VH-VL binders against GTP-dependent dephospho-CoA kinase. Designs and how they scored, part 6

Target 1, 172 residues: GTP-dependent dephospho-CoA kinase, of Pyrobaculum arsenaticum (a4wlj5)
Amino acid sequence: MTCYKLSRRRDLFAFPYPLTVWRDPPRSVEVVRDFVESYDIRHIYTVGDVVTRNFLEYGLAPTSVAVDEKTRRGIKVEGLGLYKRVIRVNNPPGYITEEAWAAVEEAVEGGVLIKVDGEEDMLSLAFIKLAPPRSVVAYGHYLGALVAIPVDWYRDSILRLFNYLEQCQQKA

## First folded at step 1 (VH-VL)

Design P2 (framework fv_pritumumab)
Fold by ESMFold2-Fast, scan of step 1:
Structure P2 (fold): chain C 172 residues (1-172), chain A 121 residues (1-121), chain B 107 residues (1-107)
Amino acid sequence: as target 1 above (172 residues)
Amino acid sequence: EVQLLESGGDLVQPGGSLRLSCAASGFTFSSYAMSWVRQAPGKGLEWVSAISGSGGSTNYADSVKGRFTISRDNSQNTLYLQMNSLRVEDTAVYICAKGYYDFWSGYFDYWGQGTLVTVSS
Amino acid sequence: DIQMTQSPSSLSASVGDRVTITCRASQGISNYLAWFQQKPGKAPKSLIYAASSLQSKVPTQFSGSGSGTDFTLTISSLQPEDFATYYCQQYNSYPLTFGGGTKVEIK
């Protein structure tokens, strides 16, 4: 199985990274926009309903997005229209299921809205693993901040977190 | 400091409806999943429902699914539980609980005092 | 659903005793296990998360251990304020589920 489950404390995922932004929108989005423009970032991926909504509302449209299936009603229709390919996945808390991983493989190419039945946060790790160079992956921090991870600077360090993930498998 | 203050508990008849509120302060409300947990008189804890920080994802215990609706108003820092088709076995203290994560409720780091709902004729 | 079985349902102990409470999950939950204390007429208070991590300001007499399906809460030297009901809770998956509780009573 190509399914992963966090085998350690979830707080290991929620480290404060250099682009942890303790600001409310629009300032939080402006900080990420300034970074994207200054460092020639080509791809932006958002995971989470609040971060995705804020990025779309304040004019920094992500390359692809992953949201809770039910967050659709909180996002402007014109913003969702940018994502012509919609993929629905089931993903329980603390997991990266095989179908979620496959959806992220498609989403890194762009134009994809992943609707997650369950919880989407762990998909941030899949985006960090699979994103092309010059990408930023953004998600919400459990202490209320925006986390934006430049993949080129932090991919290897964050992939060491996979040492705390275990593959899902059926009991023999 | 984090504060959670529940209100709305009352005596209601079977088949009736009631809406509970939880006023939150001391943290960025929209960034955290919230839950309702209940405790029947002299019994243990039972998780009832959870809602993500944005309100876009909800989860329910099978015992209340289709009858209860969890919602939130992030502009007012308030969590709600709309309870319909109430049964005698719904009698409990209903407690508002703050989730540790913004994407799912998970572990609860803060709890409110609770509000008593009694379903009786 | 993940069923949480807690044992014993109640126990009697004296101040200074070592108290051990166990919690078993019906399937693997890694370390996504929390322990709560509840005193009569009061809301629960969080003690431990991630099976073994103490909440801030929780006394060091409390410790948690275990992983997978079998978990233990230990109170190394029971104090007068520790007479309460203790609950375990898994947060690996929805629905969130609690153990039935262990009432720690004065002997």
Scores: ipSAE 0.000, ipTM 0.469, lowest interface PAE 15.7, mean pLDDT 81

Design P3 (framework fv_pritumumab)
Fold by ESMFold2-Fast, scan of step 1:
Structure P3 (fold): chain C 172 residues (1-172), chain A 122 residues (1-122), chain B 107 residues (1-107)
Amino acid sequence: as target 1 above (172 residues)
Amino acid sequence: EVQLLESGGDLVQPGGSLRLSCAASGFTFSSYAMSWVRQAPGKGLEWVSAISGSGGSTNYADSVKGRFTISRDNSQNTLYLQMNSLRVEDTAVYICAKGSYYDILTGYFDYWGQGTLVTVSS
Amino acid sequence: DIQMTQSPSSLSASVGDRVTITCRASQGISNYLAWFQQKPGKAPKSLIYAASSLQSKVPTQFSGSGSGTDFTLTISSLQPEDFATYYCQQYNSYPLTFGGGTKVEIK
């Protein structure tokens, strides 16, 4: 498995996509729920403590979730007991480590909570690459918006962002 | 336009309890995280507690954890701080601060109230 | 906890002077730094967020710079209304922490 590191074009990962929702909860979750129901989405993956908490709080339980092990802001996410398989990974800011890739490979099947020591944001790209058809990957934009990516519509466009990541060598 | 007005500050004895309120107007209250910050007389600023827009997420300074409870009533546009087991070192002006976003992780403080004085003395 | 160290703790200046205030974080906070102004007996007023972004309606004599651990607030031409105490604050991680403040006094 290949380790990736964010290199020159951090701005490409901060760019909001067409399903960026600038609404407060619960309305932001309602928009995603309407999309899920209208397009027969079967799998939902959330990356980030806030987006995961909001989805669980407002009744749109994700298939699998990735959250910060130590929560950089001390936020508590309730409802994580729904995810029976817990995988812990080390993932520094701006990286997707080999252990993070392996965890996402397991998480796409469902029922998995990935606890990230470091930063989980880049795992959204791993979910987009590995998710089955009829999936939505949702994460929080650093400016406070919810970003929801229908994988079938945007996978190929987003995978081109890997051209802006450097491969890294990770010791086992 | 944005206004935050604190109330409830009083003189209380050590071990006592007090509830502070912050009345918000001029913005959609439920769309923003809120915090309490305090300032002891002649001292600097100290963050006390934060709550998300929905009220589903909270966080506390170690010095107040287990004694203070932050809450909000979005139907009344009001933020609360319930303070129990008060100590002399809790004496401060308590200031209501508005976050720039709905979550407690992303935002900075963009608006502040005037504060309400809490004095804990025997 | 992230310690925020401000320097100087106080300074004296005249109207029209260029004033610089420094803030240092004990660990990296990227650009998650804000600056506040507080006048005696009043609430803090937000000046700058994200290390360098001016809040709406804040005068252009205020500017911020820096990233990581070292940050600076600059007042390019001090006005009479700028005599106040200035605080930096990190919002990268909880608990949120403030610098000790810098009091800008008239000469």
Scores: ipSAE 0.000, ipTM 0.477, lowest interface PAE 16.3, mean pLDDT 82

Design P4 (framework fv_pritumumab)
Fold by ESMFold2-Fast, scan of step 1:
Structure P4 (fold): chain C 172 residues (1-172), chain A 126 residues (1-126), chain B 107 residues (1-107)
Amino acid sequence: as target 1 above (172 residues)
Amino acid sequence: EVQLLESGGDLVQPGGSLRLSCAASGFTFSSYAMSWVRQAPGKGLEWVSAISGSGGSTNYADSVKGRFTISRDNSQNTLYLQMNSLRVEDTAVYICAKDEYYYDSSGYYLDAFDIWGQGTLVTVSS
Amino acid sequence: DIQMTQSPSSLSASVGDRVTITCRASQGISNYLAWFQQKPGKAPKSLIYAASSLQSKVPTQFSGSGSGTDFTLTISSLQPEDFATYYCQQYNSYPLTFGGGTKVEIK
């Protein structure tokens, strides 16, 4: 796949998504669990150390996860041993590199831990594009909320944001 | 076989500059964080700086912050330390070290040094 | 910064002796502690990570224990090649910090 970089219309990625939960764990995880059970969601993907930690701590184990490779320094995430396939990727802030796309293509199948050197936030867009039906992609919002995106309801709307990303070359 | 080989150590005057290199072989260099550690003659080990696999994140000891810059060239499998405004107290053997990634039984991600280079001597003297 | 206090600074021992070295962190570091061996004129060699896990190819006479703030390196039966300086190091948070070292010398 093609590397993308956000260079135009940064404001489009700042507006809130519909399933934004302004509550602390465990309540935030309970809200997502209720949704998963009510709508027969089969796949959960988390992007970010805090959201991944909270989901694992409160018993909503994701299908695959993407986390910062430097988890020892601030956030210790118990339960990562559930993910037997580990893929390390380089992904600078504001990019979705070709190696990040390839890692997400493998991760949607399940059982994958993606360790990101750089910024993992934009990998949520790659998961939204590639996730199978009946999936939820969850990540942290910079203002402190948990964002959970039901892929079947919002994929097409969110994928239109790719029209505002500049194509880039993968770094050597 | 994993190897790290430092070079660039020299005698330099106070206030001078020097660039150290660490050539890596036998592993996927871009996938691992790297550090510089120094040891003054007859003294213990002191961590100097670290850089992530992509080069996107760096950390420095307070003693060198603003004077030293760590960088890497993943196409050449080489780690660098640019040292500016050198002081007599920077005299030491400078050693590069590679992180390795471990997962314990609880799933915690641990990265600790597994491989060290042989070191290169930097002497700052008038 | 997390300060690492290592004791003793030096000790004298004979081949076959049991040697223990202690390391104390100024605050809790869980099990993010490593031990290194350094021989004169050489770079350090990694012995132990996660307080108690042996690095590959490290002899079984070496063992580590402890968690939180108090840690111990044990050499169960000292061999001639074990006379060296040993360092502990925390890797819980930046800046990474080392203990002052323990020199194990021949009696």
Scores: ipSAE 0.000, ipTM 0.506, lowest interface PAE 12.7, mean pLDDT 82

Design P5 (framework fv_pritumumab)
Fold by ESMFold2-Fast, scan of step 1:
Parts: C-alpha cells; structure tokens; sequence
Structure P5 (fold): chain C 172 residues (1-172), chain A 121 residues (1-121), chain B 107 residues (1-107)
C-alpha cells in the first residue's frame, strides 16, 4: 500500500463511534467480550498501550496488537510474549507510512506485535481496511474511553475517510 | 496566532449559578477537544471537564459532576461551562485549554489567561 | 484516580545550574505525561508532551525522560526566565491529574 498522511479534515478522524465504552476495566473489556461472543467475532486487533494492556489483563487476548515502542519493557504491558512476531515501524503523527501498512498486512494474519516509534493511532484505520471479516478493531479514546469498531459494519463508512488523506511519497 | 479568551468570571453567592465562555481563534476549533482547568488562589492546577470536537464525548471531575455542564458552539468557536450549585471551594481562576491531538493522550498545547470566579457570602 | 507526586515541592538555584524535578504516578501511565511551566499571574505554558517530546518553540535546555511511574524534567542550564513553578500531568486516563508543583526560586 501507499503512504497516507492526515489532511485538514481531522474532524473526520475524531468521530465518536457507536460502540464506545465509558467504563473502567474489567467492565469495559466485559462489554467487548459480550459483543464478540454475541456476533461470533473471530479476530480482535488493539491499537494503543492502554487498550492492549486492559484486554490482556482481563482475558480477551487480541489476535495482534500495535503499541508504542516505549512499552518494550514488559512491566508496562504484560502478556506481549503471546505475540511471537515483533515488527518495529516508524510512523510520524498523522501518517500511515508504507512500513506501517506492510506491518498491518502481516499483523492481520495474527500473532504479531507492532512496536511503533511515533504515533500508533492512525494504524487503527489500516487495521479496519485490511482486517478479515468478523473482526473488531479496538483503540483508546483520549479521554479514557474504549472504542471498538466491528469491521463488517463500519469498514465502508470508515474507508470513505481515505478520500481526505493525501498520498505521501516514500523511498522503497 | 492561537488565542483563547475566557469571560464570565464574577463574584457569586453560594448556591448560585454562573456561565463561563471561552472564545477561540487562530485554529480550526471544531477539529479539537477542549478542556476547563481551574486553579484556586495559591494552589495547584485541577482539571474540571473535557469535551470532544463534536460534543460526542464529555467527562467531568467527580468534584463538579452533576453541578457543571461543559458545552461548545462550533459555529461561534466558543466553549462554555455552566456552573450550578456553586460552593466556596469552587473559587478559582478557570482556564480553557486546547487539546494537542497527539495519539491517545490528552495533552494541552495552548491555554487562555483565565477568568476569576469567587464564591463568597 | 491516578495520584501524581512531585519532588521537591520547592528548590533554590542559581543561573547556570542543572535543575532536576521528579514526578511519580501511583500506577503505570506508560509515556502519557506532560510538563508545564507557570509564572506568577500567568497562564501555564506547555513544555513537554508524551514524557519526552518538546512542544513547539520550547528551548532545548528543557528535556523530559522516564516511563511507567517515574518521570524527570531536567533544565540543563537554568536561565533567568526559568524561575517559575513546574507541574507534571498524567494524560493516561480521566480524571486528568496534576502534580502539586515544584517552585524553582532564585538563591
């Protein structure tokens, strides 16, 4: 895939999604677990340190995860040993770089930990685009809420946001 | 230049109400979350409330929950704080702050000068 | 709520000194920490976000480090305009919480 960067339509990426959970763990994870079980979700992807930690701590292990490079120390997020393939990417704020796209293409297969030097938040859009059917992509809202996106229901609507991203040029 | 200008601070009796405004300029207001932070005389900073770009997400400190209401008018580039059932301990300079929009964290890049609210009999 | 503890509450220093201020969170907050400077009668000025990233136009004498629960703000060579109160803030979860502040005073 090509590199994308956030344009002036930042408002479109701050959209409050319908499956937003304003509850402290373990309740926030229990709500997502109930959804996963009720709708036969097969794959779970988490983007961000807080959401990944909460899912692992309360027993809803994601298929693959993307976290800040600074979480390399296990004390911050326990359970990352589940992810045998570790991919490190550079991804500046507001971008989805070519290396981030390649990492997500690999991560949708499962068993991958993506460590991001920079900002991981935009990788949630890459997961939504590339995830197989019956997937949920979960990330943390900046005010402490959990946002969980059922890919089958929202993929097409969210992919329209790519019309507001600019392609950047990157060397191989 | 980014500017945040608060107004509405006044002397009010305990149990009274007051509405604060923060006029924003120099950035696309409806792209960013906004917060209210307060500082009692001679004390440190205390976060009060935050609101997302479209008002879809709102949070309050427990000390003000049920008494204060944060809102925004994106057409006027203005943030509001409706304060009801005011207490002496609500006396503070109230400052609006603009979210940086960096990752999942709530960081502030610009602050207003604040408006003083005094709750006294 | 996440409690933020700053140390020391105040310190006296001279121009040119290296100043270190510490901030401790009651639980791990990863790198979700910010530092602010406040001068008397003025609004806070943002210095650092994400534990170590300098805000636009902040002088390079300021640096931040740390992760998890322990964080440090360093002023490598104190300037006359750096005498102020400094606050840390956790950006990890609501309610957002601030440290008690560290007042940097002239000797």
Amino acid sequence: as target 1 above (172 residues)
Amino acid sequence: EVQLLESGGDLVQPGGSLRLSCAASGFTFDDYAMSWVRQAPGKGLEWVSAISWNSGSINYADSVKGRFTISRDNSQNTLYLQMNSLRVEDTAVYICAKDLYYGSGSYFDYWGQGTLVTVSS
Amino acid sequence: DIQMTQSPSSLSASVGDRVTITCRASQSISSYLAWFQQKPGKAPKSLIYAASSLQSKVPTQFSGSGSGTDFTLTISSLQPEDFATYYCQQSYSTPLTFGGGTKVEIK
Scores: ipSAE 0.000, ipTM 0.496, lowest interface PAE 13.6, mean pLDDT 82

Design P6 (from P5 with heavy chain L100I Y101G G103S S106W; framework fv_pritumumab)
Fold by ESMFold2-Fast, scan of step 1:
Structure P6 (fold): chain C 172 residues (1-172), chain A 121 residues (1-121), chain B 107 residues (1-107)
Amino acid sequence: as target 1 above (172 residues)
Amino acid sequence: EVQLLESGGDLVQPGGSLRLSCAASGFTFDDYAMSWVRQAPGKGLEWVSAISWNSGSINYADSVKGRFTISRDNSQNTLYLQMNSLRVEDTAVYICAKDIGYSSGWYFDYWGQGTLVTVSS
Amino acid sequence: DIQMTQSPSSLSASVGDRVTITCRASQSISSYLAWFQQKPGKAPKSLIYAASSLQSKVPTQFSGSGSGTDFTLTISSLQPEDFATYYCQQSYSTPLTFGGGTKVEIK
């Protein structure tokens, strides 16, 4: 019965990553594909409608995906029928709810589409924490870039983000 | 202005216990990780322990692990260090340090003046 | 644990001099390095974080550079108030570790 809430510091999630790709598709997807093939990555997780759409459209199908249940930006994602297990979760902006954590625990095993009623962005941190070895977690940076995190290399650095999240208990 | 004020330092016998406090003001205490750093007389700085803003992550230097306990009370804006089984080599000024608030890396922006702990007969 | 080796242990300088202090990590710490100033009987004052970023209200004569294992703090024109001991600290992993310090003394 745990959740995580953004602290009052707006800049805590606004830092550069070495694996930030400032290219439009298909080039951005090609860069991730080259990495996946070169380093024998076995699992790919995407968080967000745009990043998920681009990966599916350009032939780099993620192992599991998290997308917005309701289209807030008018973004249509084709190819979601690939994911046979669908889990719907409630996740308010700035939180990672207990429901969302449980869904990510299922999703790391593969074949899962998480449909988020609320805000899915924070689930990228849950994927980074829970992903198995040889995983990449990809999400859209708020500045418009693609961020791709090879978990084996960067997990420890990124998990320091949990030092800056308020833990809250939610009624299930 | 940001202020960190340590208290609780004293002369204590080997094997004794002390509880240090750090009273924080001038910032939103529950938004920031906090650390204890010590400095033995005439020596350099040594990190002792760190606690995240919600107490969800706690870390200790190997030299104090199992003997010292870091804690915080966000309702009182106070950081604590419970020190048990004190040794002569724990003699130092203990300084409270505030994290800068970045998501990656432990950086300090403000420091208290410290409180002296002397362990001897 | 990551070992931080600081050089020199002490130096003598005059007002207006350019002073360079180096810090070496036993393994790569990327850019996760901080620099501190400490005057006798006083708490440390934070100067630099993330290897090269100045803390608020720190004078521009201070600058930091480096990445990986080798880092440098430079004081471009030493002022009377800059005579102090300087420490580096790695922020890459716990336990956090400090260099042994460099004492900058009046020549």
Scores: ipSAE 0.005, ipTM 0.471, lowest interface PAE 16.1, mean pLDDT 82

Design P7 (framework fv_pritumumab)
Fold by ESMFold2-Fast, scan of step 1:
Parts: sequence; structure tokens; C-alpha cells
Structure P7 (fold): chain C 172 residues (1-172), chain A 119 residues (1-119), chain B 107 residues (1-107)
Amino acid sequence: as target 1 above (172 residues)
Amino acid sequence: EVQLLESGGDLVQPGGSLRLSCAASGFTFDDYAMSWVRQAPGKGLEWVSAISWNSGSINYADSVKGRFTISRDNSQNTLYLQMNSLRVEDTAVYICAKDLGYYYGMDVWGQGTLVTVSS
Amino acid sequence: DIQMTQSPSSLSASVGDRVTITCRASQSISSYLAWFQQKPGKAPKSLIYAASSLQSKVPTQFSGSGSGTDFTLTISSLQPEDFATYYCQQSYSTPLTFGGGTKVEIK
């Protein structure tokens, strides 16, 4: 898939959605679990170290995860051994590189840990685009909330944000 | 009990440096963005800088860009502001705030620490 | 940068009065506006987020309205503890910007 870079409209990804949860765990995870159980969700994808850590710690293990390759100031993610396929990608801030798209294409099948050298936040859009029906994509809002996107209901609305992405030069 | 406690404010000469700290307690520090806001004596509020929960997004006001550096240590529940090349115009009470994002805004504020830049 | 203009800069009022403070953004900010109260020598206290949503434990005499560029904070019946300076703030884009403040003084 084509490489994309977020232009000067990065702030639009800070917009809260109906399943934005402004609570500390375990309650933030419990809200998502209730939704998963009530609406027969079959696939869960998390993007970001904190959201992935919280989901694993409180018993809502994702289908596949994307995390930063390096720890951020003492943040540790336990339980990543569940993901037997590990893919490393380079993804600079504000981009979705071709290698990141390819990794997400594999990760939607399940059992994948994507380790991102750079910034993983934009991979949430790739997951929203590529996830099968009955999926939830969860990521941390850059200012601290948990955002959980049920793709069957919100995919089209959220993908309109692609209008604010620019095609970038392909990186080797 | 959610609490933010600033420290490090001092009297400093123009061109000097200071590091401010903000100790957080009563909430999961690494789930939230943090901001620094300042207020010059008798003046209004001015936003200085913000940092996301994982330090992946950092923003500065133009007046401090290139001189100030915001950082955080999630293992110590502490927010920092390194201030270099201080100017008389930087004299203010510096306040840290817990930031819930664009829609929900800053919900908890510290008491502030005074920085005075003069000879 | 988005500029926030508050009016009036100050006003005098009596307990029981209805007080209205206006905030205007230099461009549309949707509903990404907050209101803060600050008493002398104290840190600001959050009153309202998302233009009209009351923060927890904030008294019901406070209300906010507006969207786009024009916003209003209303204090329906001023109490003795409400004499303070009030600030609006946009959070639509960085840099985050505050209005100049409105000082509500006892008449």
C-alpha cells in the first residue's frame, strides 16, 4: 500500500470518539470488555505500549499488538510472549510507511507483535482500514484517554481522516 | 487524592538556567498528558508546553521554543521543565496541569512555583 | 495561532446578580473550549469543558454555551465565592491559547 504522511492536520487525530474512555485501569479495560461481550466482537487490536500493557494486565488479551520497540521511561509491557510472530518496522512520526502497512496486513490475521522503531500511533488507522468485521481497534489518545473503535460502526467515518494524509516518497 | 506539587522556582540572572519539577500522585501518571502553564505577576495565563503520556508528542509555545525542554519520568511520576537562556520576560509562576486532551481539557492544576529572572 | 478575546476585561456585580462573560476565537474551534476560575494567589480551577459540560463538583449556577467562534460563560446567581478572574481557553490546536481574563469584582 502507498506510504502516507500526516500533514499539518495531526491535531485531528486527537478528536475523541464515542468509545473514548477517560478512566484509569482496570475500569478502562472493563468498559471495552463489556462492549466486546455485548456486541460479539471477535478481534481486538491494540496500538501503543500503555494500552497494550493495560489490556494484557487486566485479562483482555488482544488478537495482535503494535508497540514501541524501545521502552518509554520505565514503561514495561509484560505478556508479549503470547505473540509468536514478531515483525519489526521503521515508522517515523506522522507516517504510515509501506513496511508498516505490510506488517498490519499480516497482523490482522492474529498472533502478531509489531515492534515499531519510531512512532506507532498512526498504525491505528491502518488497523481500522484493514481489520475484519467484528473488530475493535484500541489506542491511546496522545493526551491520555483510551480510544476504542468498533470498526463495523465507525470505519467509514474515521477513514475520512485519510483526506488529511499526503502521499510520501517511498523509502527503501 | 489527585495532587500535583511543583518545585525548583528560584531567582536567576538573565541567560541563566533552572529545572522545574512537578511531582504527581493519586492517579496513573503514565496514562495522561501533562502541561506547563505560566502566569506573570498581575497578568493572565499563558500555555508553555505539553507532553503526551509516552513523550511521543511534545509541543511548545513559540516564545520558549528552542530554550525550554519538557520531559517526564513515568517511573518517578514526575514532570520536568528545563529552562535555558532565561529572559526577564520569563518571570512568572509556573504551574503544571494534568491534561485530559483537546475535548476534556486540563482538569487538575498544581499550586505553582515562582521563577524570577532579574539581576 | 488562534487568538481568544474576552469581554469585558472586568465587571462589578453584587451577590445574586446574573453575570455573562463572552469569549471570541479568531477562527472556528468547534466546541474545544474550556472555562477556568482563578482566585488571587490560587491556581486555576476547571469549571467547564467542551464549551458547555460542567466539571465534577462545580456548582450549577455556572453554565457555558456556544460553538464555532462565539462562546459565553453565565453565572446565573452570583455567590460570594464567585468573585474571581475567569479565563477561556481553546484546545482545538497548538499552541493552546487563553483569553485575557475577566475580573469579576464586588460592587
Scores: ipSAE 0.000, ipTM 0.467, lowest interface PAE 16.6, mean pLDDT 82

Design P8 (framework fv_pritumumab)
Fold by ESMFold2-Fast, scan of step 1:
Formats: C-alpha cells, sequence, structure tokens
Structure P8 (fold): chain C 172 residues (1-172), chain A 118 residues (1-118), chain B 107 residues (1-107)
C-alpha cells in the first residue's frame, strides 16, 4: 500500500501558504522542483538573495529574479549571468514603488535580474499580481521558511493583502 | 500488485560499461521518483542515484558521479542505469526502489548482480 | 554526509523475545527515518517510515520511536519469520544513507 502520500505532504505544507518549506537546501529546492514538475509549472520567480542563490545552486533556475543590490552578510549569488537584462530600482522598506512595478512588468517576460536598492521582499506581491498562468513565486519568510506561491490557485487570496496597503506617492 | 524487475547484471572487466533496466508494473510509473540502491556482497545498503517524475532532475552519490547516468522512459515504464568506467568497488547487487515521497522507499525490486573483475 | 550508526551489529534471540535495535544519526534528521527488513537472498521490505508509522500489512509487533538523532525499532514478541537483518535509513538530506544493519539470529 501507498496511502501515506497525503500525510507526508501535509507535514511539509501549512496554512495560510500552500507551499511553505521549513527545510534547508537542497531539500527545500527539491520540494519546489517536485511541485513544478508535477503541476507543469512554466515560470518561476524568486525574490530575495538566499532563495535565488539556493534555486540557482541546486539547478532550478528561475525565469527572472529580484535581489538586493547590496551584498548582506557576504551572501554571494552565483549564476546571475543567466539574466541578460538588468534593471536597477529604488524601493524603500514597506513600499512597492512605481519603478519597482515597471521592473516586475518587464521581468515576468523572463531573463531579467532586478537589483533593488532598499527592500525587495514586497516585490513578491507585484510578481504574484503580474505573473502569467502556470507560475510559482518564491520568497523567504522572516521566520526562516521558503514560501512558494502557485499563482493559478492563490493569486486572488494573496492579493487581498492590497486592502491593507496605503496608496503611496513617490517624490524621488 | 506493485512489481519492480531488474535486469542487465553481468560480469564485466574494470573500465567496462553496462546498462541496467528496471521494469515497473502495477502502478502509474510516471507519478513516482525512482532510485537505484546497491549492496556489495556481504555488506549493507548504499544509495546510488535518484530521478524525478519526469526525468528532468537527477541526483548521484559522489562515488558514481560522472560515471553513472540514471534515466527513465515513462512510455515503457522502465528505469535505467548506464554504468561507465566500472571499478572493482562497483561489484554489487543493484536494486530498483520506488520513492513514495521525499526518498522514503515503499517498494523494492529483487536486484541484479553486477560483478566487476579481471 | 549524515552518518547512520546501528547497534548492535548482531544479536541472538528466541521466539517470543522483545528485541530492540538502535539507530543514531550524526545530526538532527527530525523524523525522516525509515526501517527495512531483509532476509537472506531477498530484496529489502519496508517496515516503518517517518520514524514511527507502519507500512501497510506490517504486523503490529513492530514499532518505531525516536526523533532528532536517536531512534529505536522494537519487535515486541519475536516470531520465526522475524529472523532477518534490519536497516535504518535517513531521508532528511542527500545523499541518502543507511545504517550498517543489525542481524537478528536464532539463539
Amino acid sequence: as target 1 above (172 residues)
Amino acid sequence: EVQLLESGGDLVQPGGSLRLSCAASGFTFSDYYMSWVRQAPGKGLEWVSAISYSGGSTNYADSVKGRFTISRDNSQNTLYLQMNSLRVEDTAVYICARDYWGYSFDYWGQGTLVTVSS
Amino acid sequence: DIQMTQSPSSLSASVGDRVTITCRASQDISNYLAWFQQKPGKAPKSLIYDASNLETKVPTQFSGSGSGTDFTLTISSLQPEDFATYYCQQYDNLPLTFGGGTKVEIK
């Protein structure tokens, strides 16, 4: 008998995020790779230096990536030469600036590296809004988990978070 | 009934090549990761290689990396292990195993013996 | 690589005995541990996954316990068909690694 699959997968995934992985690489990348292959996902977007580094290192190259312009704690991301189009944006903590939105709109087409001066985490919401069907958006949770959002199933639920975002005016 | 049936084991000289097959039946082969595990005569179990559902992802033990290639043909329900540059230390029974999820094996084949000797 | 150490390497027991086999991981593997039974000349048979869950059709005399680094397989009342070699295996990280095995022999 093989009736153990559901209990195993439930141990790895928890509400509210359908694919939240509390594992170190390569295991965390293997979980996302399994999902991508099983559900015929066509596009992968990563937001954050650590998530992007792990995906590239363990062979799950994202369609486009968003990373911190400045290196933190010596984190080095190899493989960024795969992304031929580089876009630099200013994005203060807690914002999604107009230039960040424009960069993500280009990045969903693929082959783009967004270098963020400021905080890149909020760009995950922009990717979730703009990503085409059959996409996964992956980012790091502040508690140390990898979060991967299958856009086809969870876009509308996640975008309800926009109800808690204030409209911002940029004076740069 | 889940069945995994290995074949291709033979006596081969050091530096030689050999291809093993594992015929799967009784389940939807394309839904499962698969692995090869080996057991040298009188010794314990050693994991060799693993392959994803589609064949798009593979992993290898360091001892075989660069010499062995795992592959699968989902249309034929068959798993393969291409072994090149064989060494005396590769002498073992090679066993096909079905990975339920996350490399927890639930079914095993009976194995096929590979002897590397000159 | 995660090293798996089994003890004892072998033991002698009689039918009806309670048998305990120990497996130690060189680092924390949570509950990602399986136990297998292998009889001479036969393929391994899966007994336990996730440290304590029985595979289907495995008799209830078998039980597993532990988490982190220390794990045990218990056979509460040894039957004639239970004389075999037992292996533990971690699947927390690649490469997958097995214990050296424990041979349970008739006394």
Scores: ipSAE 0.000, ipTM 0.459, lowest interface PAE 16.2, mean pLDDT 80

Design P9 (framework fv_pritumumab)
Fold by ESMFold2-Fast, scan of step 1:
Structure P9 (fold): chain C 172 residues (1-172), chain A 123 residues (1-123), chain B 107 residues (1-107)
Amino acid sequence: as target 1 above (172 residues)
Amino acid sequence: EVQLLESGGDLVQPGGSLRLSCAASGFTFSDYYMSWVRQAPGKGLEWVSAISYSGGSTNYADSVKGRFTISRDNSQNTLYLQMNSLRVEDTAVYICAREYDILTGYYDAFDIWGQGTLVTVSS
Amino acid sequence: DIQMTQSPSSLSASVGDRVTITCRASQDISNYLAWFQQKPGKAPKSLIYDASNLETKVPTQFSGSGSGTDFTLTISSLQPEDFATYYCQQYDNLPLTFGGGTKVEIK
């Protein structure tokens, strides 16, 4: 698929969305688990080291995960062995590269760990676009909240943010 | 088995330029972060620059920022350091180093080091 | 920048001695610390990562301990091939920084 870059309105991806949880684990995971069970959610995708770690630690294993390749702070994420298919992608800040998009296309099927060299935040938007029905995409807000997006209810509203993405300009 | 071999060190005048190379063998070069570390004669180790496995992310020590450029060619299994506007204080042995296996270890310590190549900046 | 202070800067020892080298970080680096050995005219050789894990093929006389800001490298029984300079390095945050080194010399 086509490479995307957020050239303007980056703040729109930083604002809280539906199911913004300001509680520490395990309570933040409990809120998502309750929603998953109440609404028969079948697929969970996490984007980010902290969100992924919390979901695995408190027993709500995601269908597939996307994490930062290296943080230097060393956030240890136990349970990544659950994801037998590992895909490494290069994704600079503010982009969704073609390789990142292709990795998400594979990851929505399940059992995939995407290791992102660069910035993984924008991959949450790719998951929201590509996720099957009855999915939740969860990521961390930079202010410390957990954001969980039930795609069946909010996909259309969030995908309007694609109007603020431009196709990548490649050198001739 | 795994090996890093630097080349390109030379005597240069202040203000000159030089390009260093580090040839990797015995492992999948494109899977690893790589760094350049230098050591001035009789002094300790100083980190210079790092590059991600794809080449999409680079970092530099403040002392070389704007003058040095790290790059890699994964098809040739080679790491490069382009050094411009060289100063006498850049005189050092330059060593390439591989960052530990991220897939299994969650580590970013260096596990393999090259032998180094000497750069002397002097009249 | 995270500053790494090594102590002592040099020491004299005999074969069979127990040698202890200390490294202190200016801020909490958890366990993201490595130890390296360097012989004169040679490249460094990795000994320990994550403060206490031994690299492959490193002799069992070497051990590392510590967490947070205070770290120790111990050589339980010094061998002839262990006379070298030892460096600690933090990899918690950029820029990567090394200790000043500890030279272990023959008494």
Scores: ipSAE 0.000, ipTM 0.488, lowest interface PAE 13.3, mean pLDDT 81

